# VHH binders against O-glycoside alpha-1,2-mannosyltransferase homolog 6 (omh6): the designs that were tried, part 17

Target 1, 298 residues: O-glycoside alpha-1,2-mannosyltransferase homolog 6 (omh6), of Schizosaccharomyces pombe (q9p4x2)
Amino acid sequence: MYFLILFSSNAELGEVLRTMRSVEDRFNKRFHYPWTFYGMDEFTEYFMSTTSTIASGHCEYGTKGITYTNHLQFILTISYLVHWDLSQVKPLVENNRLYQQRADALAQENLSYVYSPLFHSFQDWVVRSLLYHPQLEYDYVWRIEPGLKLVCEEKKDIFSTFKDSDIVFTNHVCERKHSGIYAMEEAIEEYKILNTQGDFSNIWVYSNNYTYCKYWPFNEILSLKQIRHNQTYTNLINYLLGSGGTYYHRWTESDILSAAFGVLRARANHMESVGFFLNDDVHYCPETIPYTGRCACL
Short names: E, the ipSAE of ESMFold2; O, the ipSAE of ESMFold2 at other seeds; V2, 0.75 times the mean of E and O plus 0.25 times the DockQ between their complexes.

## First folded at step 7 (VHH; framework vhh_enristomig)

Design n6 (from k2 with Y110T Y112V; at its last look DockQ between E and O 0.61; V2 from the best seeds 0.00; counts 0 for: pae O 8.4 > 2)
Fold by ESMFold2, look of step 7:
Parts: structure tokens; C-alpha cells; sequence
Structure n6 (fold): chain B 298 residues (1-298), chain A 123 residues (1-123)
């Protein structure tokens, strides 16, 4: 089953609707794929009614919470659900001298949100949700965020271009390494000592001593089926999550996933045919004229 | 211009109360999670409380039950009602624009800090 996934909040409804209209007009009106919405707060009836009216396919709304299905699933469900009460985060951040010292150091590197337990817990929550969230049990997802506008007509079913062995279709972005990224590289070296699977010679799409390039998570297709069913992926990702680096080192979900895909040599492809703008700050134009020739990319 | 301006700090006796305010301008206040932080002299900055755009609240364990965070989106103002104050609550209190939206805005966004307001609880 194929889903269009959007992580959002009620406050973003206006951007959500504009993005949905764009994706529906350029792509989904022909395919009617369902939309799935996830947020840290319960969605309002207004959010659900207005988004479902715009969607050409079924809409599902995922929230944080506790779900009971049976004894075994109950135990697994509780361990994978994240709540915005921060109760599981408090031991990591409160009265924690290491956390506070690392936050100060990262702030001196001009990194944003280094003191925010909410920011850190959200990164952790996104990664765990992609791996384990019981309401996100789909074969493939296309992650699309509020503010994205498709600018090229997509007559071809993009999901049909996904080969069985492909894990991710996305673009990439390059950033300067901060001290937290060096800490991730050290954590990967420690993981390698445990003699697990992987090619540890290059963990990033590209990197040198001061720059690293990682996958772009805000317009990205993922094979959740393959990621969730491949224990080499889940073991490495859980190792990185368990290290606490989202809190101590301000790792983002894209840092974690990109490193795992690199180490495990995931089949990753660029989404070459999808032209888009995001919040007027960034754009991607296909290098080849789209098959239909209808593309408003400057 | 994006800014946050704290007010309401001062000196208070143990067990006393203060109400801090944070006036926001230059951004869509209702769309952001806003937090209070504090920093005692010679100590590191620490998180105190967060209120989401949807109004859900969270507190550090050291202030739970004594502090109440709230927001008035019509006035673009964040509040921290502090009660049962203790000497260890002495610090400069900062409001900060926290994670606004998930996705690109969180990935590429920048936090914004107020200038701070001093709260002194006498021994």
C-alpha cells in the first residue's frame, strides 16, 4: 500500500492545504493515493474535514498515544509510542550535566534549538515512527511537508518507478559538520567494533573533514516495508537512537537515516523528475525536461 | 524584526510569586512552540517549560506544580506564573521561540531568544 505522508500540526493547516492542492493538481488527482498525517498534537475536526475535502484519496490521521491490540502488540506498541508529555525525555535533559554542557558547546557553534528537549524528542520520534509506529504500517511512503509546491506535472505514477531493491528516492543537501556530527562518526566507529554488517568506509553521501552531505527528508520516498523488515537497518538506527545523540549532539532524523543508509549501502536514487519549491527559499529543477514538457521551473 | 521581550522579573521572598511576560513580535506567534529557560549565575542554561502552538504544556520536574506557562495568542504574549519560589529559582529567565513547525522549518529554522529578566529569590 502506497501513502502520501505529511508530518504537520494544526497551526500549519494553511500551508498543508496549499501543498495538498499542489500535489493533487500535479500528481495525485490521477492516482488517488491516500494521505496520512502525523502530528504531536491531536488534529482538530476542522483540520481533518478540510484536508479530507481536498484529498482525492482516503485520509488517515496519526497521533501520539497508547494503542492496545493484544498482549504482544500491546507491549510493542507502548515501547514505540512517543508522547508529548516529555516524561521519557526528562532523565536525559534535566539535572543532566553532560546534556547541559553539550548544549552550551553546540550553541557556541551557532546551532539552533540546542537547548530544546522538544526539538530533540521530535527528531527521535520521527525516526522511531518511521521504524515502528503502529499507525504507519505501509509499504512505501512519500514524505511531503507543508510549504512544498510541485512545479512540474507528474503524469507517471512515481511509485511504479521504485525497484524492489530501492530503499529511498530523494535529493541531498550539504552542510558544515558540527561537533555533534563528529560524535556521530565516532558512534559509528564504535558500532563497527561490534562487528556488524556494513561498509563503514563512507557513511555520508559525500564528506570531507568539514562538510557532509545527507539525504533531503522533506521530499522523499521511502520503502518502509524493506527498512522495517531488514534487521541490519533497524539495529544500526536503534544503536544511534540509543546513544542519546539526538539529545546530546543535536542529531536530526536525517542525520541518523542518512548515515544508516550510507553504512548499509542502501540503494538510494535521486528523484530526478520531481521539480519543487519549498517556502520560496529552495527549489529543485529536473535536469531533464519532464516527459510531458509541462514544467514551471525557473 | 523578530524579537522577544521579557518583563516581570524582580526580587521576592521565599514562597513568593512572580509573573513573567514575554512580548513577541515580527513572526506568527500562534504557530510556534515557545519555551522558558533559565540560567543561574555560574551555571548552565536549563529548560524550564514549553507550551505548544496547540496549548499543551510541559515542565521541568524542578518547577512542576509551582510554575504555570500560558500564552495569549491574541496579544502575542507568553506568560510564566511562578509560585512557591525558592532560592534555587534565582536566575535570569529567557523566553525562546522553540520548534515552530516540523519538517523544513525545524530543519533550517533558527531559534530566537529574549534578552532575559532577572528573578532573585532571597535566601
Amino acid sequence: as target 1 above (298 residues)
Amino acid sequence: EVQLLESGGGEVQPGGSLRLSCAASGFTFSHYYISWYRQAPGKQREWVSTITSGGNTNYAESVKGRFTISRDNAKNTLYLQMSSLRAEDTAVYYCARDTPYFGYKSYRGTDVWGQGTLVTVKP
Scores: ipSAE 0.482, ipTM 0.802, lowest interface PAE 2.9, mean pLDDT 77
Fold by ESMFold2 at other seeds, look of step 7:
Structure n6 (fold): chain B 298 residues (1-298), chain A 123 residues (1-123)
Amino acid sequence: as target 1 above (298 residues)
Amino acid sequence: EVQLLESGGGEVQPGGSLRLSCAASGFTFSHYYISWYRQAPGKQREWVSTITSGGNTNYAESVKGRFTISRDNAKNTLYLQMSSLRAEDTAVYYCARDTPYFGYKSYRGTDVWGQGTLVTVKP
């Protein structure tokens, strides 16, 4: 089935409620899709009661620690009973001098969060959750960032509109390649030597020697059936996760997933009809002047 | 203005104890993860401990069992209780706001550091 998913924390409850109000008012009051919330710590009773009151569909809440058995199985082991903390990644931080040396180098490249093990763990955790969370056996999920607001009436079922897509994106981000991205490209070249499946000639949405473009993850639909059950996807993503690059190279989940979609020539479609606003700086309006009243884009 | 101000540093004998404090202002303290880091002379800054908004704690292996992180959300204050101190614990200790990545504000937000407080464990 089909789910609305947020990766969130208790601290973001106010933004979550505003987002849910807009998504319910503009879309989900007609379709009653369930909401699924995932955080790195347990959601409070207050978080759960307030969000479930707003939702027109069932709400699910997932929090779990990741337990590692050994390096080979690091990516494949998930435990519902263990609260997450940083000590559970001991195999990847055992040589913490390398971690800190890489963080210093990345800081010189004007890269944020390079000294934050929690940021790195979150990126790793999101990707692993999309691959392995046992409650995410869904066909599609709509990833929605806390703070996002829909600004148009959406009377058609957006999931049915895009039912054969691997990814439905709203935006790309283009950034200067940092040394961690060159390291990812090198890792993928090494992967290509051992694995010939895929199109390795252009792994990004767009790139040149200095710039790369990737899918913006904060308003997108993902085919979990494709990500979880196509071994070409899981093999590449697990290879990248197993390298430790989320920690040593500050790879984000968007870096990893966008590269995988590029290598596999994923069927990507633009969510052109859906207007949205996130913060003061990011917005998209499908209408041009004169406006019809379907959207509030001014 | 978002600020973190450490205090409680000083000199201590090996095996001694010390309690560090970090006063926070300019943001909703209870909603954030807060961490301690340290930097010894000539060494790079290293993570020591983190406490989540929900109160879960974790520690670097080198301090586990000897250091205890805690927070008082009513006073906007983070603490680090240090015991069984060793010469290798000598460092400037920094309080830092760690924000989980959940959106544009986390991506474009500023990691906030305190100015540090020196802890010296005598030879």
Scores: ipSAE 0.012, ipTM 0.348, lowest interface PAE 8.4, mean pLDDT 77
ESMFold2 (binder alone), look of step 7: mean pLDDT 82; pTM 0.830

## First folded at step 8 (VHH; framework vhh_enristomig)

Design p1 (from n1 with E61D; at its last look DockQ between E and O 0.74; V2 from the best seeds 0.00; counts 0 for: pae E 2.1 > 2)
Fold by ESMFold2 at other seeds, look of step 8:
Structure p1 (fold): chain B 298 residues (1-298), chain A 123 residues (1-123)
Amino acid sequence: as target 1 above (298 residues)
Amino acid sequence: EVQLLESGGGEVQPGGSLRLSCAASGFTFSHYYISWYRQAPGKQREWVSTITSGGNTNYADSVKGRFTISRDNAKNTLYLQMSSLRAEDTAVYYCARDTPYFGYKSYRGSDYWGQGTLVTVKP
């Protein structure tokens, strides 16, 4: 089954409501897909009541902090914050010489949030949630960022154009490699030594020595069915998470997922027909606007 | 747009106390986490304490029991009550907006830091 998902917080409610209004108006009023909202902090009753009033489908609100162990084929430990605290991350960041040295180096490369334990734990939590959160038992999800506005009428069911073999359907972004990205590439070379699955010749959507392109996570359809239930994906992503690179190397969730999709040659497509703006500084408009006035890009 | 302004720094004797303030504007203060960081001369910037939107607190082990973070949402002001000060607490102290959600705005935006306030604990 298919879900619309937002990772968010209570502070984003205004943007969330505007985004939901747009997505409902341009798409979901015809399809009534459920919305799910996930955050590291609990959503207020006001957040839940206002969002559920706008939705044309059922709303679910994932709270943080479920931990359990699965013994079926491998031991999975899903560790989420029940309420905000940093007890799980303090040993990795406080009085840790490696972390402090890496944070200083990364700060000299002009990366934001290199000293923030909350930033690191958020990135880790997003990836672990997509892989393991017990309330995310969906086949496909459309990740929608607060502040996104659909600018085209989406008369066709966007999920129906997603083939079973597709893993990710999004746009990409290209960035300068920082020292943490080189560390990820090295970690994957080490993974290759003990694992023969995958094609490690091209980790990224595109890259050269100084630039890498990855999947943009702010308007993205994912096959959770394949990501969660294919041991090849889960093994590689868990290896990267287990290395601690979200903390030591400031890896983002999109770095981790994009590398895994690249190594495993995930079938991926650009969202060519879905026009959108995000907070007035990113936009994508299809090159061919139908005569029906489907899009209002400018 | 987002502004953070620290104040209350100064010189103090070992064992003394100071109260730092951080005046916030340009955002809905009550919705955000706020953190204190510090940077001693020649050292890296380090996390000191965080207070959540709901008032829960966390502290670095080096300051636990000596520092108290608090907030006044009506005044859009963050505080750090520092007690039993030591020479190693000498640093520029920064307040920073924080959040349980690091989405596109965090990806595109700079870190939101104040200019800092100097605390000097005499040897």
Scores: ipSAE 0.603, ipTM 0.794, lowest interface PAE 1.1, mean pLDDT 80
Fold by ESMFold2, look of step 8:
Structure p1 (fold): chain B 298 residues (1-298), chain A 123 residues (1-123)
Amino acid sequence: as target 1 above (298 residues)
Amino acid sequence: EVQLLESGGGEVQPGGSLRLSCAASGFTFSHYYISWYRQAPGKQREWVSTITSGGNTNYADSVKGRFTISRDNAKNTLYLQMSSLRAEDTAVYYCARDTPYFGYKSYRGSDYWGQGTLVTVKP
C-alpha cells in the first residue's frame, strides 16, 4: 500500500490545506491514497477536521505515547515519543561537555540551530519514525512538504511509475562539509571494519574533500519496505542514530538517510514526471512531458 | 526583517526575582515556538525553556519550578518570570525563534536570535 505523508505543525495548517488542494486536484482525486500527518505536537481537533474534509482518502494523524524501545527489543536507545517530548533528550544535552563543545565548534562554522534541542530531536524523531512508527507500515510513502504545489496534471499513478525504486528523488543539495559530516564519515569507516556489506567508496550522491551532495527530502518517494525490513539498512541507520550524532554533530535526517542510500546502493530514480513549486524558491518542470495546458510552469 | 529584542535584565540578590521580556517583530509571532537560552561568562549557550504556539511549556531541569515562560500573542511578546534566583543563573539571556517542524523554510533559513539581556545574581 502507498500513502502520502506530511510532517507538519498546527501552525502550518493554511499551507497544508493549500498543498492538499493542489495534490488532490492534480493527482489524488483519482487515486484516493491516504494522507498521514506527523508532528511533534498533538494535532488540534480543528487541524484534523479541516484536513480530513479536504482529503479524498483516509487521514491518519501521529499518535502520542508511542515508545520506540518497547517495540524494538534489539535497539538499546532511550525511549522517544512520536510527539515532541524533551524529557528523554535533556540528559544528552544538558550539562554535557561533549555536546557543548561540538555546538560551539559548529556555531563557529556558521551552522544554524546547533544549540536547539528542538532541532536535534526533530531530526532524530523523523528518522526513527520512518524506521519504526507503527502507523507507517506501508510499502511506499510520498513525502510532501507543506507549501508544495503540483503545477501539472498527473493522470498516471506516480507510485506505479516508479515501482522498482528504493528512493525517487527530485533534487540533490550540495553543501560544504562541516566538522559533523567528517565525524559521520569516520563513524561509517568504523562501521565498515566489522560490516562487509555496502559500497563504502560512495557514501554521498557526490563528494570531494570539502563538499558533499545528498538527497533533498522535501518531495520524494521512499520504499519503506527497504528502510524498515532490509536488515542491512536498519543496521547502518541504527548505528548512526546510536552514535548520538544528531545531537553531537548536528546531523540532519537527510544526512543519515542519504548516507545509508549511498552505502547500500539504493535504486535511485529521478521524479521526472512530477512538476512542482515549493514556496517562492524551488521549482521543477518535467522535461519528458511537454509543457501544455496541463502545466503552468514558470 | 525578523527582530527579537530582550529586556528586563539586571542585578538581583540570591533568592530574588526578575521578569525578562522579548519583543518580536517581522514574523507571525503566534505561529512559532519561542525559546529562552542563556550563556554564562566563559560557557556556551544552553537551552532554558520553550513555549509552543499553543501555549504548552517545557523547561530545562535546572530551572523547572523556578522559572515560568509565557507569551502574549496580542503584543508579540515572550516573557520569562524568574524566581528563587541562584548564582548559577547569572548569564546573558537570549530569546530565539524555534519551530516544532524544521522543514524547507527552517532548514534553509538562518537562526534568529535576540541581542541578549544580562542577569546577574550577586554572590
Scores: ipSAE 0.472, ipTM 0.797, lowest interface PAE 2.1, mean pLDDT 79
ESMFold2 (binder alone), look of step 8: mean pLDDT 82; pTM 0.827

Design p2 (from n1 with T50V; at its last fold request DockQ between E and O 0.69; V2 from the best seeds 0.68)
Fold by ESMFold2 at other seeds, look of step 9:
Structure p2 (fold): chain B 298 residues (1-298), chain A 123 residues (1-123)
Amino acid sequence: as target 1 above (298 residues)
Amino acid sequence: EVQLLESGGGEVQPGGSLRLSCAASGFTFSHYYISWYRQAPGKQREWVSVITSGGNTNYAESVKGRFTISRDNAKNTLYLQMSSLRAEDTAVYYCARDTPYFGYKSYRGSDYWGQGTLVTVKP
């Protein structure tokens, strides 16, 4: 089955409703796919009742601190980083001179959130726990966030169009490599020495000595089936997370996932047929390819 | 332009109390998590406390039970009530913007830091 994921907080309810109305009006009213919501605070009853009223499909809301080890034995990492539980992360960031020295260095490289336990915990949680969350017992998820607005009528079932893809991306982002990215590349080179599975020659969409390009995670479709059941993917992810680089090197979930998809030579497709705006400062209108609906762009 | 301005620092005796304030402007304060950090001279910056947009709080173990973070969304102001102060609490205290989740706005934005306010606990 196919599902929509939206990250949000209760404070963003107005923007969430506008995003959901856009997606429902231009796509989901015809397909009734369920929505799954995750946030770092427990959602209020007002948030849940209001969003469920707008949805044309079933709504599920991420639950705090739930472990499903007896129900879903293959996922054993999700219990204590969900929703505000910093107990696992505090020993890594408090009274840890190496972490603090790395954070200072990364701050000098003009990186944001390098000192934030919440930032590190969120990145780790997405990769280690969310993508394996028992609540997401689906083959594919479409990641949507507040501020997204579909601007074209989408008559075709987007999930059906890309169902054999491991990732469907809207764009890639190119950034200057910071010292943490060099550390990730070194970790992957070390991993390669011990593991011959995968293609390690080009782990990024593009890179040179100073820049790298990764999948832009803000409007993408991911195959949970491949992520959960591909042993090469799982082994690499566990290696990267086990190094502590999410904390010591400020790796983002996008850094980790993009590198892993690169090593796997994942089946990637561009979401070029879907028109959207994000926060009014990212605009994509389909071009050079026929698309199916009326558009409210350019 | 996002701005954070701390105030309320000063000298205090061991066991004393201070209340720090952080005035915020240039963003929708109620939508963001806000944190306190501190940095003693010659030492690394360390996290102290965070408050969510919904008012939930978390604290570094070194200050738990002695410090209380709070916010007034109507006044766009963050507070840190410090009590039972010790010499080890001597530092410049900073407020910094955090986020309820790390999506596109966080990616294109930044954490923003105040200029800091000095707290000195006399030996």
Scores: ipSAE 0.690, ipTM 0.883, lowest interface PAE 1.5, mean pLDDT 80
Fold by ESMFold2, look of step 12:
Structure p2 (fold): chain B 298 residues (1-298), chain A 123 residues (1-123)
Amino acid sequence: as target 1 above (298 residues)
Amino acid sequence: EVQLLESGGGEVQPGGSLRLSCAASGFTFSHYYISWYRQAPGKQREWVSVITSGGNTNYAESVKGRFTISRDNAKNTLYLQMSSLRAEDTAVYYCARDTPYFGYKSYRGSDYWGQGTLVTVKP
């Protein structure tokens, strides 16, 4: 089954409502896919009542995580990392000279949030939620960022464009590499050495010495069933999570997922036909807008 | 414009107390987490405490039991009550806006820090 998913918080409610209105008007009123909202804070009754009145499908609200331990190669403990309870994070960042020196180095590279245990735990939480959150037992999900507005009519079911064999359907973004990204590349080369029988590819969609291109996480469709139940994916992603790179190297969830998808040759589709704006900053208009005649773009 | 302004720092003897304040403006204060950080001379900036939008709190182990974070949403003000102060608590203390959600705005955005207030615990 197919689900519309927002990672969000109560502070984002205004953007969430605008996003839901556009997605419902341009797409979901015809398909009635359920909405699921996930956050590190409990959603207020006001958040839930206002969003549920807009949705044409069922709404679910997930804030609680479950501790899960993997007894195979790496033991993982997943708690729903509520930002006010940092008990699992403190040993990684307090009185830890490696963390402290890495944070200073990353700050000199003008990266934001390098000292924030909340930022690091959020990135870790998103990845672990996609892999293990018990309320994310979905086959396919469309991750939709609060503030995204569909500006073109989507008459066809966009999930039908995303075939069963595909893992990811999204756009690409290119960024300047920071020292943490070089550390990820080294960690993956180490993983390849430890797993010599694997069939591995390039890490990024594109890269050179200073730039890397990765999948953009703010409008993407994912095959959760393939990611969660394929040990090649879970093994590599858990290896990256277990290295502590979200803390020591300021890796984001999109860094981790994109690297795993690249290295493991995930089947990817480029999101060409979906016209959208994100806040006031991103404007994507499909190449065939004049042909379709159904876009309020530009 | 997001603004965070700390005050209340000063000199204190070991075992003494101080209360720091952080006045916030330019955003809906009640919707955000707010954190205290500190940076001692020659050392890395480190997290001290956080208070959620709902009033839940957490503390670094080095200050737990001695520091109390609180907020007054009607006044858009964050507080840090420090007691049993030690020489190692000497630092510039910063308040910072935090959040349970680091989405697209965080991807494009900067950290939001105050200018800091100096706390000196005499040897």
Scores: ipSAE 0.725, ipTM 0.882, lowest interface PAE 0.8, mean pLDDT 82
ESMFold2, look of step 8: ipSAE 0.686; ipTM 0.883
ESMFold2 (binder alone), look of step 8: mean pLDDT 82; pTM 0.829
ESMFold2 at other seeds, look of step 8: ipSAE 0.624; ipTM 0.863
ESMFold2, look of step 9: ipSAE 0.666; ipTM 0.838
ESMFold2 (binder alone), look of step 9: mean pLDDT 82; pTM 0.829
ESMFold2, look of step 10: ipSAE 0.398; ipTM 0.765
ESMFold2 (binder alone), look of step 10: mean pLDDT 81; pTM 0.829
ESMFold2 at other seeds, look of step 10: ipSAE 0.464; ipTM 0.795
ESMFold2, look of step 11: ipSAE 0.551; ipTM 0.829
ESMFold2 (binder alone), look of step 11: mean pLDDT 82; pTM 0.830
ESMFold2 at other seeds, look of step 11: ipSAE 0.637; ipTM 0.865
ESMFold2, fold request of step 12: ipSAE 0.605, 0.670, 0.611; ipTM 0.797, 0.872, 0.803
ESMFold2 (binder alone), fold request of step 12: mean pLDDT 82, 83, 83; pTM 0.835, 0.838, 0.838
ESMFold2 at other seeds, fold request of step 12: ipSAE 0.627, 0.676, 0.559; ipTM 0.809, 0.860, 0.828
ESMFold2 (binder alone), look of step 12: mean pLDDT 82; pTM 0.831
ESMFold2 at other seeds, look of step 12: ipSAE 0.631; ipTM 0.818

Design p3 (from n1 with H31R; at its last look DockQ between E and O 0.53; V2 from the best seeds 0.00; counts 0 for: pae O 2.3 > 2)
Fold by ESMFold2 at other seeds, look of step 8:
Structure p3 (fold): chain B 298 residues (1-298), chain A 123 residues (1-123)
Amino acid sequence: as target 1 above (298 residues)
Amino acid sequence: EVQLLESGGGEVQPGGSLRLSCAASGFTFSRYYISWYRQAPGKQREWVSTITSGGNTNYAESVKGRFTISRDNAKNTLYLQMSSLRAEDTAVYYCARDTPYFGYKSYRGSDYWGQGTLVTVKP
């Protein structure tokens, strides 16, 4: 089973509709894959009715406060995760001396959002949702962002094209390592002591002493069946989440997932056949245009 | 350019009230989550309250029931109504722009901070 994920807020409805229209016109009108929407706030009836009229497939909307208990060893953690609500993370960040000391140190490295409980809880919540959210019971998901515009006709079913991939990426991002990234590398070295499975020699797409490159999550396909049903993946990801590094070290969800894919030697493939713009900042045109259909590139 | 300008700080006796304002410009205010933070002398910066783009609110336990965050998207203004003030509420209060939503805009965005407004609750 396959579906399209769009993370958004009610305030972004205009961009959401334009993105959905593009994806529907260029691709999904032929395949009718369902859409799943997640946001910080409950979606309004207006948001749901307007997005549903554009979608050619079923729409589902993430509801805060959902508790699921289908795995006893994670019951408390899972219930906390699906209750994505800032009040649910307050004990971890409010009046926590370690959190505040780490935030101050990271602020001196000029990182954005280091003091934000919202930012930190979002990173944690996305990863836990990809692992456990009851509405994400699909084999593959395509993560699509408001502001995305497909620029080529996509007559082929791209899910079928990439059926043997763990991740299908459009780009990678190279950033300066901050003290939190060094802490992640240390945590993975500690994990290695107890776990010999994996390739710990290079956990990033590329890295040196000061720079690391990771998968860019904005327009990507993920194999949820591998993430959810392969104990090797779940063990490593839960180890990283359990360290609290999304809060104490400002790890992003893409840091965690990219490192895990690197250690577990994920089957990564480039999304070569799908041309897109994302806002005005990012642009990709397939090099094999004669074989990918009509494109409005350039 | 993004600008956040706090106002409304001053001296207040214990049990008193103040209303802080934060005037925002240079971005689409209604699409961003906005927060208040504070920093007392010699202390670390502390989260006070957040209001989402949809108007949902959350508060630090130390101010819950005494402070009310609100926003007026038509005026691009954030407010913090403070009541039952205590000496420990003495701090510089900062307005901060947080992430607009999940995903790319949070990746491309930055938090922004105002200059702060001093609130002094006299013993």
Scores: ipSAE 0.518, ipTM 0.816, lowest interface PAE 2.3, mean pLDDT 79
Fold by ESMFold2, look of step 8:
Structure p3 (fold): chain B 298 residues (1-298), chain A 123 residues (1-123)
Amino acid sequence: as target 1 above (298 residues)
Amino acid sequence: EVQLLESGGGEVQPGGSLRLSCAASGFTFSRYYISWYRQAPGKQREWVSTITSGGNTNYAESVKGRFTISRDNAKNTLYLQMSSLRAEDTAVYYCARDTPYFGYKSYRGSDYWGQGTLVTVKP
């Protein structure tokens, strides 16, 4: 089963609606796939009312907190850690001095959000949601960023086109390694001592001593059946989450997921047929001519 | 354009109280989380407190029970009521627009704060 997933908050509603109109017009009016929305805060009735009016398929809304659909899902939600009360986040409660010392070190490297418990909690929550959120039991999800616009007619079922992939990516992001990334590499070295499943020599899409490249997470299709139900994925990802590195080392969700895909030699394919823009900053046109019958890339 | 303007800082004796304000404009204030951060001389910024769009509050352990964050959505204003002040609370206090969502714009490094207001707790 295939879903359109959007992580958001109530504040992004305008961008969400523009994105949904684009995706519905270019693709989903033919397929009626459900939309799933996930935020750390409860979505308002206004958010849910306006988004469901635009959707051609069913809409589901989830949050970091407890979300009820039945008793069995409530049990699964209980096992999903509640991270909204920041005073209950283990690194901030049990060892706040270490957290502050690491944030101070990272700030010297000009990293954004090093002091933001909400940023850290969001990264942790996104990864845990992909692994465990009870409403995300799907085969594949197309992860779509608010502000994304499709620029080509997508008459073929995009999910069927890429059904053999663990990840279908649109872009890579290359960044300078900060001290937290070196810490992640060290943690993965420690992990491999008893865990021989994987290629621990090639963690990233590309890297050298000072630079690493990872999957850009703002337009991608993910195999949740692999991420959730392949124990080699869940073991590695839970090991990284359990270290507290999203807090102590300012790891992002894309750091964690990209490393897991690299170590486990994920089947990665480029979303080459799907044209899109995001916020006028990022664009991809699958055709060399900007105007065709299928695409309008200018 | 997003603007955040802190006020209410000043000098206070140990054990004293101050109330900081942050006037916000350029965005729909009621839809966002708003946070206080502080930066002591020669130190890096640290998180102090957050209030959600729904009014739930969170505090750093070092200020819990002494500081109270609140918001007035009608006036687009954030407050920090500080009591039982200590010398270690001396810092420039910043309000920051915060969010439960760190998407593409966060990767661009978009982060919105005010200019700060100085709080000095005398020895």
Scores: ipSAE 0.583, ipTM 0.804, lowest interface PAE 1.3, mean pLDDT 81
ESMFold2 (binder alone), look of step 8: mean pLDDT 82; pTM 0.833

